# VHH binders against q8kes1: the designs that were tried, part 23

Target 1, 126 residues: q8kes1
Amino acid sequence: MNLKVKGARDVFEYMKGRIPDETKEHLFVLFLSTKNQILRHETITIGTLTASLIHPREIFKAAIRESAHSIILVHNHPSGDVQPSNADKQVTSILKKAGDLLQIELLDHVIVGNNDWFSFRDHALL
Short names: E, the ipSAE of ESMFold2; O, the ipSAE of OpenDDE; V2, 0.75 times the mean of E and O plus 0.25 times the DockQ between their complexes.

## First folded at step 16 (VHH; framework vhh_8emy_2)

Design o3 (at its last look DockQ between E and O 0.98; V2 from the best seeds 0.88)
Fold by ESMFold2, look of step 16:
Structure o3 (fold): chain B 126 residues (1-126), chain A 119 residues (1-119)
Amino acid sequence: as target 1 above (126 residues)
Amino acid sequence: QVQLQESGGGLVQPGSSLRLSCAASGFTFSDYHMHWVRQAPGKGPEWVSSINPSGSHTYYATSVKGRFSISRDNPSKTLYLQMNSLRPEDSAVYYCAKEWEYDTYTYSRGQGTQVTVSS
């Protein structure tokens, strides 16, 4: 049985040990079942996050292949500071819109750092 | 079971201050971000402020930034909201919240405390 996530803290705990090189910025997507169980995760980008590097087609094609009900975005800030950047907000907005149209909801975007996280949903940014 | 109990609301004049508190139990308080959310009659919930587990980072809605201050005391499992320069628009039920729950699409929150700012 896959790990169930109830909220952003569970996402933060899941990502421990799953970021190959914390000195680099990684963007991941988590694919979720109807019961909010993590089916798997996939690395979307490595390196500085920009909106131009995000291709919703690739993400949602993978979500459909996984039979995902919903998705969560996760990325790390190598600095450990979890405050969202403008690029983080832009990427979130793009994928939120795509998910709404396809009815594969973006449940949250969680930024992880050293001993802390930031949830877009918790802070009303979604 | 998670329990959150808000207190400190009341009826005050514009420009007044109030301090809200929230007693938490049933979970490891120091492991979670904590939030204040408010709801005026006939309106949807509005996020007000958040604080990270250690208390080192605080976040505010633009409507309250500079006037409200969130804090926490982890040993006593208590969350606070200092509200200064209160305006009639701040009138609402204020809720203490633990986190957004993905299963229910809402915050895990208490019963709330009423703040009324009247001329």
Scores: ipSAE 0.799, ipTM 0.890, lowest interface PAE 0.7, mean pLDDT 92
Fold by OpenDDE, look of step 16:
Structure o3 (fold): chain B 126 residues (1-126), chain A 119 residues (1-119)
Amino acid sequence: as target 1 above (126 residues)
Amino acid sequence: QVQLQESGGGLVQPGSSLRLSCAASGFTFSDYHMHWVRQAPGKGPEWVSSINPSGSHTYYATSVKGRFSISRDNPSKTLYLQMNSLRPEDSAVYYCAKEWEYDTYTYSRGQGTQVTVSS
């Protein structure tokens, strides 16, 4: 049985031990079923997150391939500080709009840091 | 089951202060971010403030920043919201929330406490 995520804390727990190199920023996408079960996760990019590195067509191509009902963005901050940057907000905005058009909802964006996380949903940024 | 019980609301004049409390039970309080949200009549829920598990980081909506202060006491499983310089537009039911839930598309929250700011 696939793991069900109920909120951002579950996403944070899921990501523990799944970041290959915590000294580098990784962007992940979690593909979710209609029951918010994690079907699969995929590494999108490794390195500093910028809007130019994010390709909505590739993310949602993968989402369609996985028959995902919704997706969650996850990336880590090597600094441990989970405060979202302007780039994080821009990426979130772009993917939110794309998800709405494709009816594959961007359910949340979770930043993972040192024993802490930040959810865009929890903080009314999504 | 998760239980959140807000208290401390009331009728106050503009410029006054209130301190809200939230008693939490039914979950590991210290493992979660905690939130305050409010809802005025005829309006949707509005996020007000958040605090991380350790209390080392706090977040505020632009409308309350500089006036409200969120804090928590993990041993007693209590969340607080100090509201200073209250304005009529702060009038709403204030809810303590554990997290935004993916199933229900809303905050897991208590019954709320009424705050009315009026001259």
Scores: ipSAE 0.903, ipTM 0.946, lowest interface PAE 0.5, mean pLDDT 95
ESMFold2 (binder alone), look of step 16: mean pLDDT 83; pTM 0.844

Design o4 (at its last look DockQ between E and O 0.95; V2 from the best seeds 0.86)
Fold by OpenDDE, look of step 16:
Structure o4 (fold): chain B 126 residues (1-126), chain A 119 residues (1-119)
Amino acid sequence: as target 1 above (126 residues)
Amino acid sequence: QVQLQESGGGLVQPGSSLRLSCAASGFTFSDYHMHWVRQAPGKGPEWVSSINPSGSHTYYATSVKGRFSISRDNPSKTLYLQMNSLRPEDSAVYYCAKEWEYNSYTYSRGQGTQVTVSS
């Protein structure tokens, strides 16, 4: 059975060992079932995260293909500092709105760093 | 099962201080971020503050920044919230929370402790 995520810590644990190169920033999307099971994850981009590199149509095209009920954004900070940037907030806002329109909820955005993480949901940013 | 028990609330005058405590059990306390949220009558839950597992990073809502201080003691599995310069608008039930749960769409939280700030 696929792994079920109950909260941001489970996302953090899932991502351990799944980032190909931790010296580079990776943006991932987790596709979730109605039971919050991870159906699949996909690498969206590698490199500095900017709003211009995020294409909601591609993310949600993949979400629809996977029959995802909801999605979680995940990206790592090579610095280890999990503090969200303004770019992180902008990307989250854009995808949240797109998800709401498509009824594929952006459930959370989790930043992973050195033995720490930051959940937008936990901190009332989503 | 997860258990969170808040204490330290009460009725105080504006400008006064309170220190809330939360006793945690039923999970590995030191592995989780911990949070304080509050809810006033007629309003929805409001995030107040968070602290990472090690305590090295703290986060605050704009409304309480500079007045409130979150801390934790992992060996005793206790979360704290020092509230200084209290205002009437801080009046609410304060909850200790483990995390926002994806299934229930709410914080895993305790029963709460009442804080009332009034002259």
Scores: ipSAE 0.901, ipTM 0.948, lowest interface PAE 0.5, mean pLDDT 95
Fold by ESMFold2, look of step 16:
Formats: C-alpha cells, sequence, structure tokens
Structure o4 (fold): chain B 126 residues (1-126), chain A 119 residues (1-119)
C-alpha cells in the first residue's frame, strides 16, 4: 500500500484529502524510502510561510528518525494560485543546502492548489 | 507507454524564427504540465519553458523570456514552442518533456529536435 512517487503529479494526488484546513497555508514534508515510497508525512507549519519559521535541524532530525533516504516539501496556497513566492524559493534553497550536507536529498518542492500544482524540480528551481 | 515526438528544428541564421511541435501519446496529455528542455553539446540540460495542464499559465527561463512562446492544444495532444529572434546561444537539441522523474533524476522526454543557429 506504500505509494511510490514517480513525479510531481503523484505528490499532488497523494495530498488530496490530507490537508486539514484548506483555507490555511500548510507546509508538509514527505519522508521517502530508497524506492521513493512515502513513509510518512508531517506538518511543518500552518500559516503564511516565511524563512524564519523554518528550522532545518528539526526537519532533518525527523528525517533521520524516520530513516528517510530523501524528502519532498509540499505546501498549499489557499488562493489556488500555485506560483511560488520568494519566501517559497528561499525556504527551498535553505533546505536544499542542508539536505546536501546531510546527504538526505530534497527531491522536490510541490505547491498544490485545487486542480493544479507547481513543481520546483520541473521548473528548474531546485 | 509514454511517447513524445519533437519536430520543427533546423539550421537557421541569427534573428530567424522556428516553431517546434511535439506529438504526445501514451498518457492523458491534458492532465500534465508540459515542458521544453534543451541541451547543447558538452552541457547539462537547461529548462526552457513550461505550461500547466489547462494552458492558463506559462513559465519561461530568463534567457528566452520575451522571445519564446509556449502553447498547447489538448484535443490534438500537441505541445508547441514558437522561437523568435534566435541567437547562436539557442543552438541545442530541444526536448519535449512530461515531468521530472524522481527515480532517474531526469525529464521524461522524447528524442529531441536539433536547432542550430549560425551564420
Amino acid sequence: as target 1 above (126 residues)
Amino acid sequence: QVQLQESGGGLVQPGSSLRLSCAASGFTFSDYHMHWVRQAPGKGPEWVSSINPSGSHTYYATSVKGRFSISRDNPSKTLYLQMNSLRPEDSAVYYCAKEWEYNSYTYSRGQGTQVTVSS
């Protein structure tokens, strides 16, 4: 039953029905196995995303506890506009660098809306 | 199986225009973002442009913004790239891509079409 993610659309589909309050912005992390199976997801923040709210040490501590090989970031935009903000880009850059140092790769950051998504990896922002 | 077939490349002079096409099959075309990626000899792949499933949002690399225009026709399962004011640095193999594949660390793409811009 463990879902393997091949690309960003699979991440978008996984998140359907898993956002507790779609009127609020949530940031999640997905912890992945060596086979890109989703082990678990965890809510990182609720509310407007800023780089100052992101603590790489806590995210990667959780990744180590899960025995994750890699991670994917996901967040929703309640507006339905999936265009990444500068804050989204800044957070992604910080976590990419931390993951590279720890050798727990950040595979992608996927922004989800109602019927659309935006993948950082697909758009060469990662 | 996913199939992407690019066409429309060629040898042109600087300042010329070309229109690339990509015929897609083996997946639900209207359910996916589509992308153009290019690769010059001895260089890594360079993302060029993307378009969302409905075609309502388009995205461009800074190097091509204002010169290139991406579009799609979902009924015919066809992706396009209009390339205007071509420069020698645009010379590359251009690939139509469905998505970045996490397993292979590369785009799911076709065989490509060669664009060469030289005097």
Scores: ipSAE 0.768, ipTM 0.883, lowest interface PAE 0.9, mean pLDDT 91
ESMFold2 (binder alone), look of step 16: mean pLDDT 86; pTM 0.876

Design o5 (at its last look DockQ between E and O 0.95; V2 from the best seeds 0.87)
Fold by ESMFold2, look of step 16:
Structure o5 (fold): chain B 126 residues (1-126), chain A 119 residues (1-119)
Amino acid sequence: as target 1 above (126 residues)
Amino acid sequence: QVQLQESGGGLVQPGSSLRLSCAASGFTFSDYHMHWVRQAPGKGPEWVSSINPSGSHTWYATSVKGRFSISRDNPSKTLYLQMNSLRPEDSAVYYCAKEWEYDSYTYSRGQGTQVTVSS
């Protein structure tokens, strides 16, 4: 969908109805144009998030194919609690560093729960 | 247009309390997380505290945890920061912020209110 995102609330709204099984953790990546329009999204993992399961090479290969200017990470917490875990922070750090090297910026990481969200960028964790 | 107007700053002694207010207009206040950010002279901005749209969850920087309390009143479109046990290192301009804007790569914020804590 050709939706422009201005901030984390728009990302949260985009993800409504796009999480196949809300009882499981999903990690998604959103590929963005230079105008912060969502080109598409892709499911990276399903299941408990760990840093060892993240392969930056595959994420950024896809970002290059999409001609993405930047990316946003999104994942859901089935509990509904949107506080980031240590694993969430580790994954974010890894992909931030990779994006900086490739000049495909990680704009934000948005955790979604039941009717709420948490933005890494809003809380100065990026 | 988004407008955020901070007030309640001043010059106080260490150990004092202050309550900051922020009047919001030009957007649906109850739809957004709200934040306090501060900036001391010669330093970059420092995130202080955040509150979710309903007010049910709050977050604090480690430097202010236990001393500061964020709250909001959605009917009056007002954000608050209660600052207790103030220290000289809390001296800064305090800004009320709506969210990080991806296009401008910064917070949408007001003009700020000066808090000065000196002995």
Scores: ipSAE 0.789, ipTM 0.893, lowest interface PAE 0.7, mean pLDDT 91
Fold by OpenDDE, look of step 16:
Structure o5 (fold): chain B 126 residues (1-126), chain A 119 residues (1-119)
Amino acid sequence: as target 1 above (126 residues)
Amino acid sequence: QVQLQESGGGLVQPGSSLRLSCAASGFTFSDYHMHWVRQAPGKGPEWVSSINPSGSHTWYATSVKGRFSISRDNPSKTLYLQMNSLRPEDSAVYYCAKEWEYDSYTYSRGQGTQVTVSS
């Protein structure tokens, strides 16, 4: 049975031990069922997160392939600081709009740091 | 079950201060970010402030930054909001929240406490 996520803390817990190299920034996408169960996750990119590296068509192609009801973006900050950058906000905005059009909701964007996290939903950024 | 109980609201004049408290139970308080949100009549919920589990990091809405201060005491499972230099536009019901819930599309929050700022 797939793990259900109820909020950002569950996402943070899920990501523990799943980041291959914490010294590098990884962007992940969690694909969720209608019951907010994690169907699977996929690594989108490794390295500094910039809007130019994010391709909505690839993310949502994968989402459709997985029959995802919704998705959650997750990326880690090697610095340990979970404060979102402007690039993080831009990526979130772009994918939110794309998700709305495709009716595959961007449910949240969670930043993972040093024993801490940041949820865009919790902070009214999404 | 999650229980959050806000207190400390009231009617005050502009420029005055209030300190809100939130008593939490039914979950591991120290494991969660905690939040304050507010809702004025005819408006949707507005995020006000957040604090991480340890209290080492805090966030504020632009409208309250420099005036409000969030803090927590994990042993007593209590969340606080110090509100200084209150303005009429701060008038709202203030809610203590555990997190934004993916199933209900809203904050897990208490019943709220009324804050009214009026001359």
Scores: ipSAE 0.909, ipTM 0.950, lowest interface PAE 0.5, mean pLDDT 95
ESMFold2 (binder alone), look of step 16: mean pLDDT 86; pTM 0.877

Design o6 (at its last look DockQ between E and O 0.95; V2 from the best seeds 0.88)
Fold by OpenDDE, look of step 16:
Structure o6 (fold): chain B 126 residues (1-126), chain A 119 residues (1-119)
Amino acid sequence: as target 1 above (126 residues)
Amino acid sequence: QVQLQESGGGLVQPGSSLRLSCAASGFTFSDYHMHWVRQAPGKGPEWVSSINPSGGHTYYATSVKGRFSISRDNPSKTLYLQMNSLRPEDSAVYYCAKEWEYDSYTYSRGQGTQVTVSS
């Protein structure tokens, strides 16, 4: 059975060992079932996260393909600092709006760092 | 089950200080971010402050930044909120909260403690 995520900590734990190169910023999307089980995760981009590199149509095309009920955005900070940047907030806002329109909820955005994480949900940013 | 018990609230005058405490049990306290949220009458819940598992990073809402200080003691499983320079608009029920839960779409939180700031 697929792993269930109950909160951001579970997302953090899931991502341990799944980032190919922690010296580079990776953007991932977790596709979730109605029971918040991880159906699959996909690497969206590798490199510095900018709004221009995020294509909502590609993310949600994949979400639809996977029959995802919701998605969680995840990216790592090579610096280890999990403080969200303005770019992170912009990407989150864009995907939130797209998800709302498609009724595939952006459930959370989790930044993964050195033995720490940051959840947009936890901090009232989503 | 997760249990959170807030204490330390009360009626105080503007400019005064309060220190809230939260006793946690039923989960591995040191593994989770902890939060304070508050709710005033007629208003929705408002995030106030967060602290990461190690206590090395703290976060604050703009409305309380510079006045409030969050801290934790993992061995005793206790969360704290030092509130200085209190204002009438800080009046609310203050809740200690575990991380936002994806199933319930809310924080796992205690019963809260009333803070009233009034002259």
Scores: ipSAE 0.904, ipTM 0.948, lowest interface PAE 0.5, mean pLDDT 95
Fold by ESMFold2, look of step 16:
Structure o6 (fold): chain B 126 residues (1-126), chain A 119 residues (1-119)
Amino acid sequence: as target 1 above (126 residues)
Amino acid sequence: QVQLQESGGGLVQPGSSLRLSCAASGFTFSDYHMHWVRQAPGKGPEWVSSINPSGGHTYYATSVKGRFSISRDNPSKTLYLQMNSLRPEDSAVYYCAKEWEYDSYTYSRGQGTQVTVSS
């Protein structure tokens, strides 16, 4: 049962019911196959997002173990406002650079909120 | 099958306004963000503007902010781009887009409508 994602809306739909406590900020990574099927997802952090708490080595270690072709970041904003913060942009930039070097592409970063989402890729931020 | 049909382009003088329209079919229009992207000859695609499913939030590239306005009418499945104070640098083919498609590494787009602003 590996769901295929074609675009950011599919990522938003996948995350429905998969955020343990929507009152808390979560950062997830989705590990994708060569066919853009979600192999699994993993929670990276819970609580206020900051670049200093993100370690690319641990994310990409998991991606390599899963044999992921690419990854997608997903982040919820408990407020429901899906506008990316500066921290969101900084984390995305760090992981994009690491993914480019390792040739495990960061396909997108999707912020999810109350019945809305924001895709970095759709808005040319990736 | 997703279908997007742009219209409303033309040849205009600098400082003019144009309104672009995009008719959508083959998907649930109100479930998606919609986008305008443009491409000038010899250049890569440039994201211009986006609007969320409800129409409540809009986004603009810095090159067009304050001059362009995106809107949508979900009952008629139509996306609009009001372009004011047009400049020669705005000359391009304008595409209506549903979303970035991960498989193809491109926007799901229509055939485009040509906007030419003479200097």
Scores: ipSAE 0.805, ipTM 0.899, lowest interface PAE 0.7, mean pLDDT 92
ESMFold2 (binder alone), look of step 16: mean pLDDT 87; pTM 0.881

## First folded at step 17 (VHH; framework vhh_8emy_2)

Design l1 (at its last look DockQ between E and O 0.94; V2 from the best seeds 0.87)
Fold by OpenDDE, look of step 17:
Structure l1 (fold): chain B 126 residues (1-126), chain A 119 residues (1-119)
Amino acid sequence: as target 1 above (126 residues)
Amino acid sequence: QVQLQESGGGLVQPGSSLRLSCAASGFTFSDYHMHWVRQAPGKGPEWVSSINPYGSHTYYATSVKGRFSISRDNPSKTLYLQMNSLRPEDSAVYYCAKEWEYDSGTYSRGQGTQVTVSS
């Protein structure tokens, strides 16, 4: 049975132990069902997150392949500081627009750090 | 059952201070970020402030930054919002919230407390 996520804390809990190397920044996408169950997650990129490294076409290609109703973007900050950067905000904005056009909602963007997290939804950035 | 009960609202003059409290129960308070949101008449909900589980990080909307201060006491499961230099545009119902819920598309929040700033 697939795990249901109710909010950002559930996403944070899901990501525990699932980051291969916490010393490096990983970008993940969670693919969700209509019931907000995690169908699958995929690693999109490893390394410093920049807008140029994020390809909406690749993210939503995967989303379509997985028949995802919505997606959640997740990435870790090796520094432990979960404060979103301008790059994080830009990527989120781009993916939000793409998701709206494709009718695959970007449900949230969650930053994971040292025993803490930041949800774009919780903070009215999405 | 998750319960959030706000208190401390009232009618005050511009420039005055007010301290809101939120009593939480029915969940592990210390495991969650906590939030304040407000809603003014004729307007949609507006995020005001957030605090992480440990109280080590706080976040504020641009409109309240430098004037409001969020804090929490995990042993008593209480959330606070110190509001200084209040303005008429701060008038709203203030809600304590646990998190934005994916299913409902809204904050898990209490009944709210009315704050009115008027000369």
Scores: ipSAE 0.909, ipTM 0.949, lowest interface PAE 0.5, mean pLDDT 95
Fold by ESMFold2, look of step 17:
Structure l1 (fold): chain B 126 residues (1-126), chain A 119 residues (1-119)
Amino acid sequence: as target 1 above (126 residues)
Amino acid sequence: QVQLQESGGGLVQPGSSLRLSCAASGFTFSDYHMHWVRQAPGKGPEWVSSINPYGSHTYYATSVKGRFSISRDNPSKTLYLQMNSLRPEDSAVYYCAKEWEYDSGTYSRGQGTQVTVSS
């Protein structure tokens, strides 16, 4: 369904059951409508997150194809610890800058673990 | 509906302590991260501290780490901020917040409590 996300807890709830192999780190992007409804999500990478493997061109090409108004990044930490790494912060910064230029806002980055999450927006990292 | 009511602010001298409280209602308090944010006159909001639903993880802005302590009591639906070694730079309205709302582009927060640290 067209789930509306009001805040980071809704993103965390959406991701339950949608991570194919929780023993591996996945980075997803959620494409959002003007009403903050999830249009769909897409897996960007599987494996240890590094900023050098992030290709803003491909992410925003997909966002344009989806007619997304905004995007949210989500990734899981297999350890269950949801504190952001330096790589998480670097990836977020790169995609925020690209989104600002293209006027497709990065609304949040939500790290999910076992029964917990961390929102970059809630903690003023966005 | 969500209601957040802050209290415990006041006028104090540098080096003093204050304990802020926030009474929450209208939502399942134990299901959410809770946050303190502050706003000084003429400045934008500044995130201060956060605590996860079970209280097992706490987070602090660099400017307050080691001086402030966030805690929560889920049975009483109450969030706390213990503020020690207060400085004039800590003067602000302090808000209790549930989460950043994507629709409004701001925190869902209460009316705030004024903290003024004056020599």
Scores: ipSAE 0.820, ipTM 0.903, lowest interface PAE 0.7, mean pLDDT 92
ESMFold2 (binder alone), look of step 17: mean pLDDT 84; pTM 0.854
ESMFold2, look of step 19: ipSAE 0.797; ipTM 0.904
ESMFold2 (binder alone), look of step 19: mean pLDDT 85; pTM 0.857
OpenDDE, look of step 19: ipSAE 0.909; ipTM 0.949

Design l2 (at its last look DockQ between E and O 0.97; V2 from the best seeds 0.89)
Fold by ESMFold2, look of step 17:
Structure l2 (fold): chain B 126 residues (1-126), chain A 119 residues (1-119)
Amino acid sequence: as target 1 above (126 residues)
Amino acid sequence: QVQLQESGGGLVQPGSSLRLSCAASGFTFSDYHMHWVRQAPGKGPEWVSSINPSGGSTYYATSVKGRFSISRDNPSKTLYLQMNSLRPEDSAVYYCAKEWEYDSGTYSRGQGTQVTVSS
């Protein structure tokens, strides 16, 4: 029985206790089944997020290996402020385009922080 | 079951103000971000504004920033949108929304309230 995510709040709740060092910025990918169940998650980067550190080939290679139908990006802001940065938007755009080509949809990007979250999908950024 | 009921729409002149309300039930209102989304005839949905669970953070589309103010009252499970300096391009059905639902690919929203700004 894998956890089903219905929306961004469920993603935020899933990430509680799953960020190894909240003083550092982490980017994760959640791999989802056809029923939006979390198959597993994987750490993509640790440290300040930049678009040049993102390798779509490796992310989607992992997604294919997991038989993922779709993916969700999650990252934390150690400051607790959940406003998306320009780098966050660039990373989202790159992975959105790659996912569209491979038909492995990027469902959302959820930023988590000081007991709060920000969903790209909820705010029409995705 | 999630129930969202919008009210406070109407026909007004340009430059007028309106206050929209949304009564929520069937979920823990204080646990969710809440949103306003609007849809004009022949157009797709447009995100307008959002507010976090505590009410401490608010977000606005560029088209309404400085004119609209979102707020919430968690004890009464009510979401508000204060709409000032209304323009004809603000004419739309306004929907109160709980969150984007990954299964349906749309917002969980009510039936909407019509706002018409007559030229």
Scores: ipSAE 0.845, ipTM 0.913, lowest interface PAE 0.5, mean pLDDT 92
Fold by OpenDDE, look of step 17:
Structure l2 (fold): chain B 126 residues (1-126), chain A 119 residues (1-119)
Amino acid sequence: as target 1 above (126 residues)
Amino acid sequence: QVQLQESGGGLVQPGSSLRLSCAASGFTFSDYHMHWVRQAPGKGPEWVSSINPSGGSTYYATSVKGRFSISRDNPSKTLYLQMNSLRPEDSAVYYCAKEWEYDSGTYSRGQGTQVTVSS
């Protein structure tokens, strides 16, 4: 049975041990069922998260391929500081709009750091 | 079961201070971020402040930054909100929250405590 995520902490726990190189920033997408079960995750890009590097078409192409009901974005900060940057906020805003149009909800964006995380939902940024 | 119980609310004058408390039980308190959310009459819920599990990182809404201070005591499973320089617009029911729940689409929160700031 696929793992159900109830909130951002569950996402954080899921990502433990799943980042190939923690010295580099990775952007992941979790594909979720209608019951918020993780169907699978995919690495979208490796490197600094910028609006120029993140294309909604690539993320939602994967979401459609996986028949995802919703998605969660996850990326790590190698510095350990989980505070979102302006770039993180911009990317989130763009992907939220795209998700709304496609009716594939961006459920959350979770930043993972050293033994800590940041949820856009928890902090009213999404 | 998760239980959150807020206390410390009341009627105060503008410029005064108030300290809210939240007693948590039914989950591993020290493993979770904790949040304060408020709701004023006729308005939707408004995020106020958050604190990470260790207490080393705190976050504030722009409207309360510099005036409010969030803290926690993990051994006693208690969350606090120190509110200074209170304004009438701070009047609301204040809720202690565990996290945003994906299934319900809202915060896992307590019953709240009323804060009224009025001359």
Scores: ipSAE 0.907, ipTM 0.948, lowest interface PAE 0.5, mean pLDDT 95
ESMFold2 (binder alone), look of step 17: mean pLDDT 84; pTM 0.850
ESMFold2, look of step 18: ipSAE 0.816; ipTM 0.904
ESMFold2 (binder alone), look of step 18: mean pLDDT 84; pTM 0.853
OpenDDE, look of step 18: ipSAE 0.903; ipTM 0.946

